# Designs tried in a protein design chat: VH-VL binders against o27280. Part 86

Target 1, 266 residues: o27280
Amino acid sequence: MDSMNVPEVLEIKRIVEESESVKTFIFSWDFRREVRPGQFVMVWDFRDEKPMSVSLIDPVRSEIGISIRRVGEFTDRVHGLSEGDLLGIRGPYGRGFELMGRDILLVGGGIGMAPLAALADEATARGMRVDALVAARTADELLFLDRLEAAGVNISTCTDDGSCGFKGFAHERLLTLEENHDMAAVCGPEPMMFQVMRILDERDVPAQLSLERYMKCAVGICGQCCLDDTGFRVCAEGPVFWSQELSRVREFGRYRRDPAGRRVPW
Short names: E, the ipSAE of ESMFold2; O, the ipSAE of OpenDDE; V2, 0.75 times the mean of E and O plus 0.25 times the DockQ between their complexes.

## First folded at step 3 (VH-VL)

Design r23 (framework fv_azirkitug)
Fold by ESMFold2-Fast, scan of step 3:
Structure r23 (fold): chain C 266 residues (1-266), chain A 121 residues (1-121), chain B 107 residues (1-107)
Amino acid sequence: as target 1 above (266 residues)
Amino acid sequence: EVQLVESGGGLVQPGGSLKLSCAASGFTFNTYAMYWVRQASGKGLEWVARIRSKSNNYATYYADAVKGRFTISRDDSKNMVYLQMNSLKTEDTAVYYCVRPSYYEGFFDVWGQGTLVTVSS
Amino acid sequence: ETVVTQSPATLSLSPGERATLSCRASQSVGSYLHWFQQKPGQAPRLLIHDASNRATRVPARFSGSGSGTDFTLTISSLEPEDFATYFCQQYDSFPLTFGQGTKLEIK
């Protein structure tokens, strides 16, 4: 059987507090199982299992990092763990980001900066110029600024309340940035990603977007990975999609689903 | 832009005490572990003490040569790290450096200019 | 404890020449070996981290290689500013340990 589908019990090597609500958990990793930015793992606390994006990929140190925001019972329990405690990890799963050209724009909202931080590391290692637009509701929710700066990334910030950088939404800030890029990668709340995608499409910048709700489709967890509006193959691999693929999904950025699977406006 | 500035060094007699301070600026101080490293004149570098961030419960670690005599501490509200040195010995004479490791702790990234501590009668 | 030993203790070369500095660990440290440059009266400066990665603003003439127990720092063409003492450090196990240094001096 594929060893990728069996949880490996790993020791938490280090814990880094990224903000009041976000922590990065670092584990030793055997890179015979390759991990790419944009992929996720299933984190098992021996009661429940949840998908989490990989935020640090360090083959030189043989380590991966997983950044987790506290949003419910599972994540609250995981946040209570200490260095030396154990977690089950299986994966990686999903399609990773693809890099092309010499210049990349990263647009991240909140915890969506986690997979983009890993991508920034790969892009800079390849010699690409990396510009990052980091967005959050408030200054306290901006993530990875020091890490991105240490990686040599050119950073722009925006907050809804104006507490740091540009006052406004990511797409409004993007309209004031006129630099040309060979590609973009976007991760954050779906309404933000939709607006950013539209601007990038008008600028003829190819973009890849990471959709959290499609992480379960990549592992076959949801039986309803059918994108009826697009003529898309049932159960296409996620979570990363090209903007051209998403432009055909009428639901993207306009509707979410409730627990019963019904469409609800954002 | 990132800066570490040590102070508190000086001449002290054997058996005396001295407190070193390190003022940090230009980065999110409270998320980083902090170290003290020393170097005797014309000699190599020696790790002294480490204090981790609040998320790691401010865990402290000491080199065997100073354990029980030195105490590392921090004040995140002031962006300060301290080294309280008690029962000083002649062999503690060295330049003491305040050091910031990499974000995920793996190498010594940023060093202060150092402060000289001389233990002599 | 992991003992780290540097060789040679002193290396006398002229500007434009290639410098090769060695560092050996008493047990495997993987790739967790770092190189620092120190000029008289100054703090150490990080040059290479994790065996082979150049630190920010470090000139391309500096390169690192090796893994396990044997590591090398190479300066492809010496500039006058490169004459300094170089230290290696392992970050694999506590206590953290440094080499005794290699002094690179002008001929």
Scores: ipSAE 0.037, ipTM 0.593, lowest interface PAE 6.8, mean pLDDT 86

Design r24 (framework fv_azirkitug)
Fold by ESMFold2-Fast, scan of step 3:
Structure r24 (fold): chain C 266 residues (1-266), chain A 121 residues (1-121), chain B 107 residues (1-107)
Amino acid sequence: as target 1 above (266 residues)
Amino acid sequence: EVQLVESGGGLVQPGGSLKLSCAASGFTFNTYAMYWVRQASGKGLEWVARIRSKSNNYATYYADAVKGRFTISRDDSKNMVYLQMNSLKTEDTAVYYCVRPSYYEGYFDVWGQGTLVTVSS
Amino acid sequence: ETVVTQSPATLSLSPGERATLSCRASQSVGDYLHWFQQKPGQAPRLLIHDASNRATRVPARFSGSGSGTDFTLTISSLEPEDFATYFCQQYDSFPLTFGQGTKLEIK
């Protein structure tokens, strides 16, 4: 058995409430198991196991953070935990983000800002200029603004209801912003990512997009984490893909799949 | 049978405003996205705006030509979709169609009869 | 943006003849291309979706083929009611774009 595939039982060191529906769980981490922004871990509550993106990577403090949005039975149980409680963690898994150039644009929607927050830390540590476009339905669902500001990131916000920043969606705000980036990284609802990708393609900005689809199995052995047409498996080949790879995927941005593998609208 | 009936078109001066309405019947309206598509005289079709269903948080999208000037909205209790058009330009002159896409939003399935908007001084 | 170009602009044929209409995309659209028929004073009517799938109530004489950048709409034996304008549309990328149309007229 690969040691990376064995869950380690870790104590929750700290819990940060990011919003009413999102918490970040902080654990001590042995960095002999390297973790890169864009990778995910399997979180085990001793009943069920679910994939979660790593949102904090701090080798100086020997900590990782995992941000979890409350969306169902498993996440409701995990949100009920306290500092000192135990969770099983295994991984990391998946392809992380690749950084290039001097200037990067981050475009995040909702919980999609979680892996991008970790990327922002790495990009700033590398000496890159980082601009972030942070989108949510309402102001109280905007995530990591204080953390991004502390990291030196230049932030633009938008909310669907206009409660903070630009009134509208991420792609609508992006159309009003000057383009001067060597690359972009995008994570959020798939329809948002599709629209953003199209604009970045028109502006000749290479983009990486993170697909964090629901899955029933741990490491991509089932159809729920496959993309149609190309046969990519999110947990094996993703979750991070270049925009050129996604241009060939019929499913991307149009529909998702339920647990039975049937198309459902976004 | 599925029907889409547009209204609200007419003659308006440049800089003026019009609100188009589309009454839907014969299907479960609240589960579908809705589009507006226009066609200038003797020209091809041009997408204008999209509004998604409640399950997709009523997300809205606009063509660059109308961004910031037009607003698409819907009232599921009345089976209505609307297009509020502000700061109208002569190039907005067209027949405007209310369109229902396929359930998974892959193609335009059902079209209304259209309503003419003329922007002229 | 993906530009969609139709040819010919006008096609003059007689009832009973075969019509072949072309649609070219400036970039690959996979099979995310569909065809509409429009008669004067009427809304467009969906004929073919996803390059080759005939829409509901569309007669068997209509067929679509092609993938990537090159697409064809074929009407195997023209009926009088088929003389109309035909549009193709790509829905692979935003903005969604349409061809300029091919007008099919009686010779």
Scores: ipSAE 0.000, ipTM 0.364, lowest interface PAE 18.4, mean pLDDT 83

Design r25 (framework fv_azirkitug)
Fold by ESMFold2-Fast, scan of step 3:
Structure r25 (fold): chain C 266 residues (1-266), chain A 121 residues (1-121), chain B 107 residues (1-107)
Amino acid sequence: as target 1 above (266 residues)
Amino acid sequence: EVQLVESGGGLVQPGGSLKLSCAASGFTFNTYAMYWVRQASGKGLEWVARIRSKSNNYATYYADAVKGRFTISRDDSKNMVYLQMNSLKTEDTAVYYCVRPSYYEGYFDVWGQGTLVTVSS
Amino acid sequence: ETVVTQSPATLSLSPGERATLSCRASQSVDSYLHWFQQKPGQAPRLLIHDASNRATRVPARFSGSGSGTDFTLTISSLEPEDFATYFCQQYDSFPLTFGQGTKLEIK
């Protein structure tokens, strides 16, 4: 048997409210099953299961954290749970982020900051200099600012409405930041990631981007994960991709597929 | 620089009321749960109350010894947490500390200087 | 309720000596046991969190160990400022509970 793919029923040890719509659920974890930033787990509420990125990796406390945004029936049920309640967890799955160099840039939008917060912890523990650009629609939707500050991360914020930091989008803010980074990691809405990737490519900064739509493919859910017009499926390699892989994909940042397979603009 | 400053302590008669305040600075107050912990002279520490952030509807939790008599509350616009103490008993005499937990509420990481409450006739 | 018991109640030592303080939980608290130092007239100060992790600006002479129900705080070589009361606390379950304290006093 593959113990990696067997769900383990775990007790919710703590719940932390990150915002009005986001909670982090913390579980004890046996680190003989290695977990890397950028990987995800399948969360099972004994009715449905959904992929969720790991947002806290703490081998010292023997804990992982999973940050969940309330967006539908499954997440509404999970948000209704209390400390002491049980959830099924299996994994981890997917390709995680790779750290390289000395100076790194993190660019996160909304809940996309969750896997990047775990990466920030690892990078600072390795003695790297970490700059984070945290983007959201409004100040109330910026996530993990205090956690990043506690880790020693240099933080820049931007909000669409100007309620915190730079007024504008992540890519507009990025144009005003120094170009001196050895790598970048990006996670957020696909249109944001596309614009950010373009700027980083022009600056010759290698970037890794995390695409939520590939998490289902990594656990064997077929879906239609084709991002280009050749009919080739790229569903097994996510959710983290290098920018050079995504720059060749015509649909990245421009179109998605609905359940009927039609192209729909973002 | 993270700081918690308590005020409102003093001498009060049994059956009386007192309201403690805690002014927070140097961190994003509204994302943290806040706690009150007390210590009677020469005695151990005792958890009193907890209040969560707005996203959990300011959920409150109390030690059995104070349940129904004490009310914890907060005002995020002022970075304040409060403890309203009613029907005070002599055994409520203690130094009361305002406490901020770690980011994921795993331990108590920042303590105020404390404010003394004396309940006697 | 998880009861946390400290021993000894009082420990009399001289500067330069090694101090070993014990804390026992009535049921497993995994590693979620924390140590605080309190000097007369001051608030408690976090020393060790999660059994063995030294808090910010805490000197290297302080160390913690243990898991489950049996925990130890060690001060490798006592300095004059270390004579204080030490409390352990579990954060595994509510209600949160503290030990009764170990008073470290100068001989």
Scores: ipSAE 0.038, ipTM 0.566, lowest interface PAE 6.6, mean pLDDT 86

Design r26 (framework fv_azirkitug)
Fold by ESMFold2-Fast, scan of step 3:
Structure r26 (fold): chain C 266 residues (1-266), chain A 121 residues (1-121), chain B 107 residues (1-107)
Amino acid sequence: as target 1 above (266 residues)
Amino acid sequence: EVQLVESGGGLVQPGGSLKLSCAASGFTFNTYAMYWVRQASGKGLEWVARIRSKSNNYATYYADAVKGRFTISRDDSKNMVYLQMNSLKTEDTAVYYCVRPSYYEGYFDVWGQGTLVTVSS
Amino acid sequence: ETVVTQSPATLSLSPGERATLSCRASQSVSEYLHWFQQKPGQAPRLLIHDASNRATRVPARFSGSGSGTDFTLTISSLEPEDFATYFCQQYDSFPLTFGQGTKLEIK
């Protein structure tokens, strides 16, 4: 027991290059250990470990996938690995997305599309109608479009530079989309998620948002990391939170914390 | 049309118990937190209890005045909220309102008509 | 706990006049202050949420302003149906607290 807290050494079965900076690493997985969209695993390269969202959940192939963007020393080392190399994986951890109703809106920015791609697979398998707004800085950074299209997802795109789809930000594109979804799921840069949440709030669309900064809370590192400045506590483990939990968190979309716990603007 | 209908109020002796019910309709009940708020005659409004949705593990919160005596619960299959009131005191005499907050729990959006609870010897 | 205090306790005005109601919080509640109207024998009705946002189907004559500790509800031109008790409420911190009310009555 306690298998989630001991890294299992797994062979990289397949690597898919999603973009110049993003790769998906695929591993064989025993689905007696349940994993849900929105959950994450700790990835250990035998030197450092980092939390990574699960981006592919495939019980038919007995595989999971983990999509990793190259942003620092750890991720640079992992990107240098090949099929057949080994990584330590422990988990899954955290609260996954919940699905309800008959239609869902997904709003993903950059690598935030990774956990939403796994959610899209589950939603389509359940017979839900899925609309996805995929946002990135440029066309080359839009992720999982082919996978979403193959699944029957209705796709809208936007890029900051206008190189694909709507020219502008995710929240600006969202204002041009229909309002009648039973729920939404949002993942991406925190300022984007904050703006999207405000629009969904005005439309009374229940939304779930995935926050990287709360992954450490889910593994038990900090019991009070989700306490806001007004005394309201976000009592559920991350990284996935309902928008009703986040509307009271003063730091959401405005501040981050340094290692000393001080508030720093984005 | 969003509707909240309270029932179960009445006259009870100090130390007694009552269970209030609230029937919700016209919205997706299981995604909303639900609250109870009371108002004594000639006085202001006072928050009593809160129960969050399933996505928040049905977390419950109580005003200090009722903590340990009152229990809020819900049955999502029936679109019902309950308030079990034990060890009632004369100070608990009030109209009790079932309240739906905004979806993001920022303000009290929809109120029931209220049900009167009188605790008297 | 955050104490919310309303003033005046009673405001006597005539139809057509402007009403200004005040609400003070003992500590900052940011913009998380709301206004309700209550008529005798009825449940409270939401008027203004988050300091300045008018609730659905609330007439344009009602407006709210303020942030932090000092808030105002304004009724630009009183209609006969506006004579009621008004409560403010903070939703910034637990326990949630209400003001004691301002009764708006005909002069």
Scores: ipSAE 0.000, ipTM 0.384, lowest interface PAE 20.1, mean pLDDT 84

Design r27 (framework fv_azirkitug; at its last look DockQ between E and O 0.84; V2 from the best seeds 0.00; counts 0 for: pae E 4.7 > 2)
Fold by ESMFold2-Fast, scan of step 3:
Structure r27 (fold): chain C 266 residues (1-266), chain A 121 residues (1-121), chain B 107 residues (1-107)
Amino acid sequence: as target 1 above (266 residues)
Amino acid sequence: EVQLVESGGGLVQPGGSLKLSCAASGFTFNTYAMYWVRQASGKGLEWVARIRSKSNNYATYYADAVKGRFTISRDDSKNMVYLQMNSLKTEDTAVYYCVRPSYYEGYFDVWGQGTLVTVSS
Amino acid sequence: ETVVTQSPATLSLSPGERATLSCRASQSVGSYLHWFQQKPGQAPRLLIHDASNRATRVPARFSGSGSGTDFTLTISSLEPEDFATYFCQQWDSFPLTFGQGTKLEIK
């Protein structure tokens, strides 16, 4: 574990703007440290560390990518960096997604498409049929459409305001899509994931959901790293959970915890 | 359908200037770097210039053969990339291709049809 | 700069035969070597990227191999539409450089 607990200082090789608020930072990576879709790393800007899902896994090029949405002080500082600048990376951590069957569904909301884009690459490389439902509030917040198309993924979109694709929420769009999938992977806002999980359960489609709860740090054991009813720790036992495990958690889809551990509605 | 359409080629005298345009459609243009590559008749391909996306401050990079004479630019509001060519030489005679790299800049993915530039008296 | 050199300059074969095209880099480019097909009057078309990965809609008869300085493009059984010029290109370092091309012509 020592190699996973010590940050490696890596040079930012490339930065790609995915949207006004999201950038992908690409690093050379030594794949003697395995990384799988659904895992995360701790990103250190030499002031603070935050967990970020791995969004690109490219062993052919010996590169990983980390997609970061600008939502606070840490991410604002990271967004201000340029190619050639340095970041510390620890990890990877957590359980990755498991692929099964021939036909899979990916349902992503906002930045939740980041770990799913890495999964899409692996699934298409294995010869699987991949359908992706990409959801956002507006068209300019839809992520990875060109990347998914380049990978051969069958894409459906929905926006809350109807500016691209289906007008409505991810679960409403899902009701209009073909039901024939061997598994699904879901990542996005918790209320969206709850509604999607419910539909997939009714269709008897096994689903894996990536739960990226707010965390103060990956090394600390705190309230933000636990699910209420089950005691699951996102950094230790997640972030990927099967839908049957999440059905036992009263908090899932209804409440979250703030940095102080207080229960707040979504 | 991803499409790149070049225009602005033609005949120009040595020492003259010409501006090439490339109209992009079918993808999220503003997130991609864009490249120009040229090919003289019956010859090999030669990289000319690159312009990166806004997240990389529209950074430009040029082949030594054209540095100081050519300027690459883009207008994300119009999905356009340009190549301003000054102090043209007969050696600049070539078909000029507008090229989109792979999403994370590793290989040339999509090529335009090309536009012919002839520098001759 | 990294120079990439292709051989042979011209390869004359008949439909149904196997074609083997070589590309050599003056220094290691890892696996950052790509292959393009070009027909007269047309833009180049990506065939293989990163030494061995077939591009979308490229037929299975095309394959790439190699790493470091020595790379090969193989066409297992030539079809009439395969007679074209083939270019290799490195993306390990700037300036980006292309080989001079191998012209595959019908015998």
Scores: ipSAE 0.035, ipTM 0.599, lowest interface PAE 6.7, mean pLDDT 86
Fold by OpenDDE, second read of step 4:
Structure r27 (fold): chain C 266 residues (1-266), chain A 121 residues (1-121), chain B 107 residues (1-107)
Amino acid sequence: as target 1 above (266 residues)
Amino acid sequence: EVQLVESGGGLVQPGGSLKLSCAASGFTFNTYAMYWVRQASGKGLEWVARIRSKSNNYATYYADAVKGRFTISRDDSKNMVYLQMNSLKTEDTAVYYCVRPSYYEGYFDVWGQGTLVTVSS
Amino acid sequence: ETVVTQSPATLSLSPGERATLSCRASQSVGSYLHWFQQKPGQAPRLLIHDASNRATRVPARFSGSGSGTDFTLTISSLEPEDFATYFCQQWDSFPLTFGQGTKLEIK
């Protein structure tokens, strides 16, 4: 257990461009260390460290993939790396998704599709029917479509600008879908997740949602990722939560805390 | 539907040149590496060339048998892959397949129907 | 380069019988060994990837096993449509190489 908290310096085996702003970095992985969809790792570029979701779990090739969106200084540096370069990886951490039932609905927005893509692979491998609602601002920002299709996932797309699929938001598209599923997994912008959760709750579909918060330690010690009122630590009790758990979290869909601990509205 | 369609095959004399084309559809072409694989009549398959995606600077790789003679290229704006074949030899006679690898380039998952190249005097 | 050798060159069987095809690599390729089915006049079709994973829409009667240097493709009960040529291919290192093929024909 102690070894998982020490960053392992790993060589980037491959880099895949998922979109203009998202790259997947593939590493060799010792699967004696179990990793589940929905869990995250801490990525260290020897200057800073950030939590990243695992988007690829391939025990056959002994590889994992981490999809990273370019959003700031850290990710800018990482996106500048090449195959053969080194990164520090520690983890995995957090609670991942659980699969139940026969039919699962995935609802993802933007980079939120990263952990869901991994979940899709697992679900399809288990013989589950997987429907995925993939949302993005524009068609160019839709992630993992070909990958999901190859896995046998039934895909519906929606874009804010209507450049692909349904014009509108994920929750709006969801309202047009009549079919219920045994379970849903949701990951994306928190306002999206909030709306999607409400719909799923109304339909009595069990749902798991992956939250993003500022994480520093990843081991439930520093408290930076604590959710108000509940005391839930996103890095320990999450990042995947059941909808019933999130219903207790007042801040969910409303605000978050920035690195300085200040409340910031969504 | 994912589809690859080769064209440009035909009869050419030794020392001649030919350019093959492959039209891709049904997937996000620009994110994939692309391959050419050939098969002589009644024989096995042979990897010919590889071109990586833009994110990997369109890096190209060739089998030793075709190095210096063949050039693989792509036009992402047109979803096209090409194989320029120069200084053709009789042993280059084969059906040439345009091939897409898996999403993370682990195996060949989609093949075109192939185009026949015959090099004969 | 890694040489991939298949055996037998030709396998004559009847529908309903079990078919076992072998593929050997000159050096370890881990699990990076794939199987293709090819019928006359058609392009190869991915059958098994990474030694033991059936490709999409591949019937359950097809199975792959092995690691390192020795691999096996098994067809539990042959159907008429299964009579074709089968190729193995390693993806451990470049150049990528294929076996010479096993022709499965009707006895």
Scores: ipSAE 0.630, ipTM 0.856, lowest interface PAE 0.9, mean pLDDT 95
Fold by ESMFold2, look of step 5:
Structure r27 (fold): chain C 266 residues (1-266), chain A 121 residues (1-121), chain B 107 residues (1-107)
Amino acid sequence: as target 1 above (266 residues)
Amino acid sequence: EVQLVESGGGLVQPGGSLKLSCAASGFTFNTYAMYWVRQASGKGLEWVARIRSKSNNYATYYADAVKGRFTISRDDSKNMVYLQMNSLKTEDTAVYYCVRPSYYEGYFDVWGQGTLVTVSS
Amino acid sequence: ETVVTQSPATLSLSPGERATLSCRASQSVGSYLHWFQQKPGQAPRLLIHDASNRATRVPARFSGSGSGTDFTLTISSLEPEDFATYFCQQWDSFPLTFGQGTKLEIK
């Protein structure tokens, strides 16, 4: 952590349990450092540092919210924290979503709804019509439904087990939805995003998709987040890419990289 | 439809007790903090108590006027908020509202219809 | 605690007129100042949150402005349904406090 990009230590103001496995941690934020939906931050618990989704961007209250899914030792430790505890945050990093037109479709799988919830707030604040397809394995894992409804978002749901909404995958539900959007924003498991991108491309809907890769430096120096054929760095040129950019990337939807940089199938 | 319905108000003598209930529906109750706000007849509004969500350890906070006498609690399995009111005084006479804040707190967005508590001999 | 003071206590106007209601906090509350409307026998209804943000289903004739200690609610052209009592409320610090209200009545 050199002096160019050192985490700022911030106090947790509030915690919201979004699901059994997802919490949103809310911090004061000086918006002279702008934050845009789709950008990410590196969260430091004084032992390790991981990239996390920004899910709330509130310049009126000078607050940001960071949604974290409990999936391992680092996130278990963070989930054990309370209001008033400290975390290091560096960022934001990466290219965020760009809004266009009047009607936007959001397609989110699991924790991928986090950056899309922030985008929904910005879109509704602009007066856009927002439709959201919210996907999860089970009803209990559907994220941000109350928040999205309160914001005036039109929600469609799908669950793998059929416990809420359409039974099946997000791309299958998408085939049954209206084709009347000026753009789409997609975030979730990479195989889901590939299938959704294919449908949106066929419909000629401009789409932006948010990618995840293992990240260490977050400023594009270490190379751990590079895409194969393009040389794009997810932390610098992404994580949000237009579908046209991603259609030129052979690794998209096919494999991921472990911490040692080795290719591993999805 | 988001709904908050209070019950349990009534007439009680000074020094007595009442327990107010608030039934919530139409939203994911267990992720919200919940509040009680009261209004004496013809007067302004006064915040009474807050109880936070499970993720914030159900932390409570009280207005000075009721601290030590009132207890806010919740039952997430029943979507209920309660206000146990002990050692009631005549100045506690008011309509009591159950109130839901915005999702991440910061303003009051849903109010119940209120329940009247009258403390008099 | 932060005291919130409203003026005037009563405002008598006719339909079609512009109403201007004032709210002053005893210390800065930033933008954490909210406005509510209350009609007789009803619970308060949120109009404006965070100084200037109109709540859902609130008509465009309602607007809020201000920051720090001085805040204004404006109703650009009064409709008959707008004659009610209006409260402001700060959420900068506990205890959360409300103004005493401004009664807007038909002249």
Scores: ipSAE 0.226, ipTM 0.688, lowest interface PAE 4.7, mean pLDDT 87
ESMFold2 (binder alone), look of step 5: mean pLDDT 94; pTM 0.958
OpenDDE, look of step 5: ipSAE 0.572; ipTM 0.839

